# VH-VL binders against Interferon-induced very large GTPase 1 (GVINP1): the designs that were tried, part 38

Target 1, 242 residues: Interferon-induced very large GTPase 1 (GVINP1), of Homo sapiens (Human) (q7z2y8r1479to1720)
Amino acid sequence: DKRLFVLSILGLQSSGKSTVLNALFGLQFTVSAGKCTQGAYMQLLKVEETFTEELGFDFVLAVDTEGLRAPEHSNKSKDRDNELVTFVIGLANLTLINIFGENPSEMQDILQIVVQAFLRMKQVKIFPSCLFVHQNVGEATATDQTMDGRRRLEQKLDEMAAIAAEQEQCLDVTCFSDVIRFDVNTHVYYFAHLWDGNPPMAPPNPRYSHNVQQLKSRILMTATQESRGNIMKISDVKSRVQ
Below, E stands for the ipSAE of ESMFold2; O stands for the ipSAE of OpenDDE; V2 stands for 0.75 times the mean of E and O plus 0.25 times the DockQ between their complexes.

## First folded at step 19 (VH-VL; framework fv_telazorlimab)

Design i3 (from h3 with heavy chain T31I A107S; at its last look DockQ between E and O 0.01; V2 from the best seeds 0.00; counts 0 for: pae O 11.7 > 2, placed apart)
Fold by OpenDDE, look of step 19:
Structure i3 (fold): chain C 242 residues (1-242), chain A 121 residues (1-121), chain B 106 residues (1-106)
Amino acid sequence: as target 1 above (242 residues)
Amino acid sequence: QVTLKESGPALVKPTQTLTLTCSFSGFSLSISGVGVGWIRQPPGKALEWIAHIYWDDDKYYNTALKTRLTISKDTSKNQVVLTMTNMDPVDTATYYCARDYYWGLYSFDIWGQGTLVTVSS
Amino acid sequence: EIVLTQSPATLSLSPGERATLSCRASQSVSYLAWYQQKPGQAPRPWIYDASRRATGIPARFSGSGSGTDYTLTISSLEPEDFAVYYCQQYSDWPYTFGQGTKVEIK
């Protein structure tokens, strides 16, 4: 019974989720335009044996998910998305919330579902972690713009937490950080464009690689923390999936 | 047992290209998270990171040296190769390859013994 | 790039004395390592993640710090501890090393 660290990613359809996972792990999730992942796709990554003791786990389970708010599921999209988000958050030690573009307004409903899901997990004493990845942030996003973006995101998440708290009758929750361990300054990552210019002739943007490294660092920290706490076993994951 | 060993010419002429090979055993670059980096040290001076490659072929280069550097891997042979063009006497150093891990709280946990490269006419 | 400045450049002490080595970063780092190097040898990992001793490292060695300030402490120097110590950040690319602190026998 091997030890697992489970990493998942959520986001809108065609938001670059698989691209991020591929960049992180050298995986081969489908990233082609127009193709969407159906449900959840999982890849098991083996940790080199000499590192397992130090890391505290033997495998990383990477979970790529169907794009949220998929047009194909327009009438049942909300319920389906809710189920998927809840499932993925419940399964994972760490969930990446992927936001694409400068206008996160389209993610508002999804974020509410995410916050709700985390609150539910808390109620059952499951304490997963979350990181936000905001992709396709323009080069001009000066430090100031990102700071403003962070503030706005924090405010929205806090509002959503309050709403969720009311719905779940959790009086002790007033902000998102009451739901999960979260700091908008350290748990939100802004990614530059993947390409420096317009594909296919554009070279890769070195800043993107840098951003990926930053995210990797945070993931590592989280993984280490989780391994010291309540490390999941393969059998546990199987049980959660069923 | 994990080991790394650097190999290449001990002497390089100015303007020539240096090719170094890191041969390793006891681990594989096919495993997620595994990486190999190159570090050099001029005689009596500090360590300098040069380049890095991971299992997924992600590569990183020293900014000042980037235009002169190419790093590649052959997973099947357990080798990493570093190429550095336009060598100068200032590039005289002991060159090390070392293992890294993407998930690691470690940086370079195992080092080769190093190989001295002298650039001289 | 993140610049690491080590101090002092040279630390002259006697066996049994306490050694304190400093590594300061030009900006905040999350991951810092220390290496020991003896003449004619490759660097050896000594401390990783700021405060974790590598395998086989004696308890007299300890690492501490966060943000921009890190410290390697040797509680009581042994003859084999006299060497050069390098700090390294691996929080961001490019990886960078300090200039080293030489711990020498007084």
Scores: ipSAE 0.000, ipTM 0.528, lowest interface PAE 11.7, mean pLDDT 87
Fold by ESMFold2, look of step 19:
Order: C-alpha cells, then sequence, then structure tokens
Structure i3 (fold): chain C 242 residues (1-242), chain A 121 residues (1-121), chain B 106 residues (1-106)
C-alpha cells in the first residue's frame, strides 16, 4: 500500500557516495531495514509523517554500490560491473552519478558506464532520471558552478552517447538528451570539500552544507514529479529485487 | 566506416618470431571501453582467442600461449601489434583482429578479414 | 578456463527445417555470443548477450539459455543459413569459443 521512491547512487570506488547519502537522509528519515545483494547495499528509509502528503511517497529505498571498479578486482570481465549497473538503474526512479574530484580518467570511465546503462534502459522502455554530483572539487567550482565545466560535461556526454548508440545499434540516438531527459544546468551539482582546510584543525566547509541543501531540494522536487504514476508500491519492489 | 585490417608476413619459418599489426579506422583506442582482440583459426579448425588489449593498456593473454605473446598499442597510429615468439607449424592459422567494447553488450562486433600465416620450412 | 562444448558437430538438414544448436559451458557464464562463419570469410556477429540478434540478423534466428546451457534456433532454414556457428563466452578471461556446429545441406 505504501508508496516508495527508489534512489540509487552509482559511482567509482572511493567517490564519497556514503557521505552524500548520510548528509541527505540522516536527519529526516529513520532506517527501517537494510540489505546487501549483488554488491549493492539497500536501505529502506521511512519518510517523517509531516512530509508524506507533500512528497507523495512514504518510503525511500536508497541503493548504494560499493564501487564499480575495485582496484584489487580490476578485471575487465563484464560479469560484475554490467550486472551491478543494470540492477541499480533498473530499480531506480532517480540515479545519482557520483564523481570524485575532477580526475579525467575516472570521470570518463564513469560517464561511459552511465551513458551505456541509460541507453540499455531506453531500449527496454525504462526511463529513469539522473543527476550528476561532483564531489570534493575546489571552492571556486563548487561556488560558481562554471558554465565552461557544464558545457564540457555536456559535450562529453553527447560524444559518449554517440559511441554507445553505435555499439547498441540504436540509430535514433545522436546526443545524450536523446537517451534521457537531461539539462546540464539543472542536473549537475558540484560539492565543495567537506573541510575548509586540512583536518582535524580545519572547520567544516559551509559550502558543503549549502551544496547538500541544493541537491536535496532537487531530489525532492524530482520525487514529487515522479508521484504522477511512476513511483512503485513496496510489494512491486520486492518482486523486482527477487 | 569502422574497419580493421591485419598485416604481417604470410610465411614464417619454425622458431622465428611473428609480428602482426592490426590497423584500424573509424574508432580510437583512446575511447573508454574500447579494446582490440586477436583470434586465430587453424585451417579447418575452431576459433581460438589469443590476446587482448584495452584503452587503458590492460592486457590479457591465452593461458597456453602467454609466455610467447606480447601485445601493444599505438593509439596515435590506430594500431595494435601482436608479437608471437618461437613459431611452430601448429601455429599455422588465419589471424584476425577484432574490436571489443567493454561497456557494451557485444563481444567482438567488428572483425578484420584475417591474414593467413603459414609456419613451415 | 571455461570450456564451451557445442553439439551436434554437424547438423545435416534441408531448407525449411528447424535447426537447434546447443552450447554447454563447463561453468556458469553471464555473457554468451554466437557467430556465423562461411568458408573464406571472417566470423560475423550473430547473437549477443545470449538472445539479442545482431544488426540485420533475421528473426528466424533466436538465442536462449542461461547459466551453462545455451541454444541457437533457426526456425526455418534458408539457403544462406548453411554455415558454421560458433558460441563464445565473454564473461571471464580467457574468452573461449566452442568448437563449432556445421549446419549443412542434406
Amino acid sequence: as target 1 above (242 residues)
Amino acid sequence: QVTLKESGPALVKPTQTLTLTCSFSGFSLSISGVGVGWIRQPPGKALEWIAHIYWDDDKYYNTALKTRLTISKDTSKNQVVLTMTNMDPVDTATYYCARDYYWGLYSFDIWGQGTLVTVSS
Amino acid sequence: EIVLTQSPATLSLSPGERATLSCRASQSVSYLAWYQQKPGQAPRPWIYDASRRATGIPARFSGSGSGTDYTLTISSLEPEDFAVYYCQQYSDWPYTFGQGTKVEIK
């Protein structure tokens, strides 16, 4: 009977996924259950009663991966990463794409994984939403959200969509917006470093808290829009996980 | 158009070293997920995968052949090079290079036409 | 190393007949492909991810199976379908091929 919003966090190992999840949900939700399956950890979070009528759902299922490219298991077989990505995106109403810093190699790999996964979902008529989160970036980037950085990301996503479309033989796709509804100005968030300076002497970075609130507002807005018939009941999720 | 083409000697003598080059166009090994594999087929026999290299220079070799194989790439020239030492008549085969894309659902989606390498005196 | 065993080795049939090709893996795999090869030609991708047809492959071809048992079915053989078919696993290194099933005209 209860309505469930499924939020997934996808990213490379050590990309700060747990920190963002804790910041977003630690104060407004109570953990009801947790389960680890197929390399993903799932937490069922109960929405506080005050917010249920505004949001249109009663629970949030947070799905976190323990990393897609573990160094000690850096074996380029498709058996692990493709199954995890398919599982995570196939369950989610909204997927957060978590990128640590601005490492070019890690960013390119995660972006390609993401683009390929969403293209596969489009082929089976599943249309999840996504937001990009760049964690642990410099203060200037986190504060100003530079237009050049957003344009660069959009260009990379478009290039990767074209490559994935060739590989998956999906000729109606030429750019990332053909794969999912995406606006680089509203779907990309930048997070400052958690500390303003070097721990343990550094104070907490106030820009990090602001970035969390910006992201939280967007997630809740997306969840409210999803209430128009895309949010699953808890019984449907049990069937889907099984 | 995506193409791959194998080049190298058609005839080598036993104990010599074989060097094969895969030259390709329409894609780059700088693209995340892209790889090139080598597969051989003795006349009238089954296909055998022998070596693989990915965009990030990770390399994989057939277990039985590993001590004789070296694979490398030159991304700027769109080439992959396979070296196989101590050739023997049993290594007579058509050698193919083929494209792989780690993130996609295909295995080898585009193949070269192959080059026959005969090992004999 | 994962061994793929194809059966039968040769399948002699007439046009219009149904062909069933088997590929059995020595241990469970998640990714399996099929290739068609004609004499003097490179292998061509035919089925990928066990059951998805490659671009341009006719609907009379279907792939099925999971785990260790996989099947390629040709519902009604056409003259151009007489060839050798190989299965290949790509879920773990080293990648391996089956020994092939030759589909030939009776």
Scores: ipSAE 0.082, ipTM 0.631, lowest interface PAE 6.9, mean pLDDT 76
ESMFold2 (binder alone), look of step 19: mean pLDDT 93; pTM 0.946

Design i4 (from h3 with heavy chain A107P, light chain D49E; at its last look DockQ between E and O 0.01; V2 from the best seeds 0.00; counts 0 for: pae E 8.8 > 2, placed apart)
Fold by ESMFold2, look of step 19:
Structure i4 (fold): chain C 242 residues (1-242), chain A 121 residues (1-121), chain B 106 residues (1-106)
Amino acid sequence: as target 1 above (242 residues)
Amino acid sequence: QVTLKESGPALVKPTQTLTLTCSFSGFSLSTSGVGVGWIRQPPGKALEWIAHIYWDDDKYYNTALKTRLTISKDTSKNQVVLTMTNMDPVDTATYYCARDYYWGLYPFDIWGQGTLVTVSS
Amino acid sequence: EIVLTQSPATLSLSPGERATLSCRASQSVSYLAWYQQKPGQAPRPWIYEASRRATGIPARFSGSGSGTDYTLTISSLEPEDFAVYYCQQYSDWPYTFGQGTKVEIK
């Protein structure tokens, strides 16, 4: 009877996922329930009655991970990350890939984990949607937001997809857009630092609020498009991806 | 097109230090998930894994040999170096380096041809 | 440390026969691979995750097993299959190899 849109957020530990969730869903939704299971925290958010018709759903399930960790390069650590990512992506209508700061090594690690997971989802004919969220980006953000910066990200994703396809023996995959529908110009969002300086002496960063509004609009547009079809219950998605 | 090649001395006297270099092409140790391992094989005997290094400088050693081993990399030169101290005739073996990809399905997908190191007076 | 014990040490068979190679682990493992090695050559990846063939490996090779007991089967031996086969665990460090099973022509 009630329609549910599932939004997942995943990323490395300490990556600011809760800050993005709070900014997106603070006073515009009411929290109905929260639960932690299989390393993921879930919040059920009720859409206010005045917006239900425009959006086409009554609830949003926000799924947030406790963060991805790689303390030792063993298959036990890889299995934990793979199970968590598969669970989170398999539940979701839309997945946000959260990258915090400007550390290239951490960015590369999360991108690789995500590429592997999406490739495996493609093999079982599950085609999740994703958006990339890059937080705490300074003035260098202008380069990353330009066509040149986006081309660099797309090249990285294509290289990772090619390596993963070879290892997974997927002969029909040569680039990231073969794995999922992806356009680097419309699927990557950048967030400035929350404060313009160091609190408490700094004012709130106005670019952060604008970026949050842009991301929220994209998420709601995606959710509206998904509401045209049946949105599955959480238990059905869990059973199907296991 | 991926290749690895081992280089170092063919003859080493007991108690000396062995230094082996793995030079490779067609891949980089700066790529996430890439690693290089060392495996040895005494003539006519089984394989024994001895050391491993990953792109982020994480390192692993065979427990019995750890106190004698040091592994390092030079990413700009596409090289991995293995040092083994206090060599003994029981260490006579063919030494291989091999590529590993942590995110992939199977270990040691590409091997060098190996280099025979003989330890004798 | 996880010890892998292979049996038999030598398997003498003729072309066309079925070969069965055993690998037993001292502790339960989730990740087991097999390698083929011919004289004077480096080992080659053959089977991974106990049962999946590496790229280009013929369908006559199959792997099975779980926990501590693993098997490599060659359904009908071809001349190029006479070699030494090693199992290897890669579940956790340190990685370890079995002692090998030599498959030779009778």
Scores: ipSAE 0.012, ipTM 0.558, lowest interface PAE 8.8, mean pLDDT 75
Fold by OpenDDE, look of step 19:
Structure i4 (fold): chain C 242 residues (1-242), chain A 121 residues (1-121), chain B 106 residues (1-106)
Amino acid sequence: as target 1 above (242 residues)
Amino acid sequence: QVTLKESGPALVKPTQTLTLTCSFSGFSLSTSGVGVGWIRQPPGKALEWIAHIYWDDDKYYNTALKTRLTISKDTSKNQVVLTMTNMDPVDTATYYCARDYYWGLYPFDIWGQGTLVTVSS
Amino acid sequence: EIVLTQSPATLSLSPGERATLSCRASQSVSYLAWYQQKPGQAPRPWIYEASRRATGIPARFSGSGSGTDYTLTISSLEPEDFAVYYCQQYSDWPYTFGQGTKVEIK
């Protein structure tokens, strides 16, 4: 029974989720704008045997998901998204919440679902982690925007946590950090554009690689911490999926 | 047993291109997470990272040297090749290749013995 | 790039004494490693993730630190410990090394 670290990603359709996963792991998730991931797609990565002791796990399970709020499911989108988010968060040790663009309004409903899902996990003594990835952040305003963006995000998440707490009758929850371990300064990552200019002639943006490296570092930190605590086994994953 | 070995010319003339080969055994660059990096050390000086390549062909270069560097891999031969153009006496150093793992908990865990490259007219 | 500054440049001590080596980063790093290098040899991994000893490294060696400040400590120097020690960050590209601290016999 091998040890697993499960990493998942959630986000709106065409928000660059698969691109992030591919960059992180050298994976081959479909990134085409014309193709939509359906449900959840999983790739199992074997850890080299000499490093399993240091890492604390034998495999990484990367979980790519269909875009949330997909037009194809407009009538049942909310319920479907809720199910998917809950499933993915429940399955994973760490979930990446992918935000694309500067308009947080489109993510508001999704974030509420995410917060609710984490609260539900807490209630059943499952303590997954999450990181936020905000992509397509302009370089010129990156510093100021990120500070303000962090503040706004934290405020929204706190509000959503309060709402969720009320709905679930959790009196001990007043902010998002009460739901899960979260620091807006260390758990939110802002990504530059993938390209330096307009494709196909534009070269890759080196800043993007830098951002990926930073995120990777955080993921590894989380993974090692999780491995020292409650290590998920392959059998556990199977049980959770069923 | 994991081993790496650097090979190439011991002497290079100024403006010429240096080609170094890292031959390794005991692991494969087809394995997820595996990488190979080049590090150099001028005589009596500090270590300097030069370039890096991973199993998925992702490449990284020293910023100051980037325009002069090309790193490639031949997985079937268990080799990584580094080319550096326009060599200068300042580039005289012992060049090392070392194994890395992408998940970065253990950076350069195994090194070659290094090969001294002298740039001189 | 992240600049690592090691201090002191040279540390002259006698066997049995405690050695404290410093590595300071120009910005916060999450992953820091230490290498030992002896004359005519390749560097050897010594400490990784700031505080984890590589395989076979004696317990007298310890690493600590976070953010921008890291320390390698040798509780009681043995004759074989006299060498140059390099710190390296691998939190961000480009990877960078410190200038090294030479631990020499007094």
Scores: ipSAE 0.193, ipTM 0.708, lowest interface PAE 1.8, mean pLDDT 89
ESMFold2 (binder alone), look of step 19: mean pLDDT 92; pTM 0.936

Design i5 (from h3 with heavy chain L105Y, light chain S28D; at its last look DockQ between E and O 0.01; V2 from the best seeds 0.00; counts 0 for: pae E 7.4 > 2, placed apart)
Fold by OpenDDE, look of step 19:
Structure i5 (fold): chain C 242 residues (1-242), chain A 121 residues (1-121), chain B 106 residues (1-106)
Amino acid sequence: as target 1 above (242 residues)
Amino acid sequence: QVTLKESGPALVKPTQTLTLTCSFSGFSLSTSGVGVGWIRQPPGKALEWIAHIYWDDDKYYNTALKTRLTISKDTSKNQVVLTMTNMDPVDTATYYCARDYYWGYYAFDIWGQGTLVTVSS
Amino acid sequence: EIVLTQSPATLSLSPGERATLSCRASQDVSYLAWYQQKPGQAPRPWIYDASRRATGIPARFSGSGSGTDYTLTISSLEPEDFAVYYCQQYSDWPYTFGQGTKVEIK
């Protein structure tokens, strides 16, 4: 029975989810704008045997997901998204919440679902982690915008946590950090544009690679921490999927 | 047993291009997480990271040297190649290749013996 | 880039004495390694992840630290311990090394 670290990603359709996963692990998830991921796609990565003891797991399961709020699902999109988010968060040790663009307003409903899902997991004593990835952030306003962005995001998440707490009758939850371990300064990553200019002639943005490296480091840290506290086995994953 | 070995010219003239090859055994660059980096050390000086390549062909370069550097891999041959253009006497150093692992707590866990490259007219 | 500053530059001690080497980063790092290098040899991994000894490294060696401050300690120096020690961060690109601390026999 091998040990797994499960990493998943959630985000709106065409928000660059597959791209970031590919960049992180050299994976081959579909990144084409014309092809939408349906449901969840999983890739199993084997950890080199000499490192399994150090890391505490034998495999990484990377989970790419269907874009949320997809137009194709129209009226059923909310329920479907709720199911998918709940499933993915429940399955994963770490979930990346991918936000694209400077205006996260479109993510508000999804974030509410995410917060609620985490709260539900807490209730059943499942303690997954999450990281936020905010992509396509301009360089010019990066420092001030990121500070303000973090503040706004934290405030929004706290509000959503309060709402979720009320709905679930959790009186001990007043902010998002009460739901899961979360620090807006260390759990939110801002990514530059993938390209330095306009594709296809534009070279890759070196800052993007830097951002990816930072995220990788955080993921590894989280993976190590999770392996120490709650080692998921393949059999556990099977049980959770059923 | 994991081994790395650097090969290339011992002497390079100024303005010429240096090509170094790292040949390794005991592991593969087809394995997820595996990387190979180049580090150099001028005589009597500190170590300097130069470039890095991973199994997924992700590449990283020293910022100051980036315009002069190209790193590539041939997985089938278990080789990593580093090219450095416009060599200068200041580039005289022992050049090392070393193994890295993406998921590891390690940085460079296995090193080659190094090859001395002297840039002189 | 993250600059690593090692201190002291040279540490002169006798066998049996305690050695304390410092590595300070210009910003917080999450991953730090130490290498030992002897004359005419390639660096050898010594400590990784700040406090983990590489395979075969004696227990008299210990690494500690977090954030910007890291320390390599040799509880009791042995003759074979006299060498140059380099710290390296691999938390972010570009990877960077300290300037090294030479531990020499007094």
Scores: ipSAE 0.024, ipTM 0.610, lowest interface PAE 3.6, mean pLDDT 88
Fold by ESMFold2, look of step 19:
Structure i5 (fold): chain C 242 residues (1-242), chain A 121 residues (1-121), chain B 106 residues (1-106)
Amino acid sequence: as target 1 above (242 residues)
Amino acid sequence: QVTLKESGPALVKPTQTLTLTCSFSGFSLSTSGVGVGWIRQPPGKALEWIAHIYWDDDKYYNTALKTRLTISKDTSKNQVVLTMTNMDPVDTATYYCARDYYWGYYAFDIWGQGTLVTVSS
Amino acid sequence: EIVLTQSPATLSLSPGERATLSCRASQDVSYLAWYQQKPGQAPRPWIYDASRRATGIPARFSGSGSGTDYTLTISSLEPEDFAVYYCQQYSDWPYTFGQGTKVEIK
């Protein structure tokens, strides 16, 4: 009877997701104990009763990953990274792709693995939704928030999609929009410093609230559209993960 | 379009250090996911993977050989260098370098022609 | 370290016959490839991701299997197919090759 929206957070570095989700949805901290499966931490969040009719779901399942390509892992494995990304994207109604900092090579790394994973999902006729979140953006990177910066990101995603399509011999794929629904103007969010330091000890960044409002509005729009099409029930998710 | 070529000495004396260079063109080691590995094949025997380096400077070595191996890259020269110390006649083999792609599902897609290294007194 | 065991070591067949080559891993793998090698040549990529043919590989070649058991099948041998075939896992480090299966005439 109860309906579930699955929100995944994928990135090279993980953070405390319940704090972010609470700020996004205004949820009381009513969570079950977390469960870690294949490097993914899962947490069930209850939607406030007054919003369930508007949103079309009663619970949010937050899925958080260990960092991809994390330097602290002593023996990295292609199998681990690919399987984790495939699991996280395949489970979720919406995936947030987190990119930290201003290191261009780290951005390219996460974009490459994400594009490859979405192309694989297209091969099996699964079409998940995604939003890109670029955090810790300084003024030198602020040009990425203009039309020109968004066009550069779209070009990069299109190039990566074309390369991945050639490797997988998918001749009908020439750009990222052929792989998944994507609009660089509405699906990419830029955040300056979410925290003064690392959560939970850090005080909130004053600009964080504005960025949260923008992201929250987009998540709610996506969740409303998903509720009309393919939202799942809690019993279905329990069967899939057990 | 894409090529790799091994270079180095054809003859090495026991206990000497072997240095092999893989020179490549048509791709860059600065591209996310790209790696170059070294594989050897003793005459009439099976293939044996020995070392690997990726675009992010991650390095991997065959467990039996790792104390004797060093791999490095020079991205600006499109080169990967393998050094193997304390060579022994059992190390006589054809040495290949080959490209792979960490994020994708391909294995080694492009191979060099190989270079025979003979270890003899 | 994952050990790949290929069987048989040698497969003596005539053109037109069906060839079945086995590769067994010492533990589950997710990524397995096959290479063809002729004397004096570098190995050539043949099958990747267990079942996908590399570019330009004839349809008579097919790969199958999962977990620990993998098979390369040649539905009808052609003269150019007589060679040594190696399997290789690229799931976990160190990457490893099987010892090879030689497919020979007669």
Scores: ipSAE 0.050, ipTM 0.596, lowest interface PAE 7.4, mean pLDDT 75
ESMFold2 (binder alone), look of step 19: mean pLDDT 93; pTM 0.942

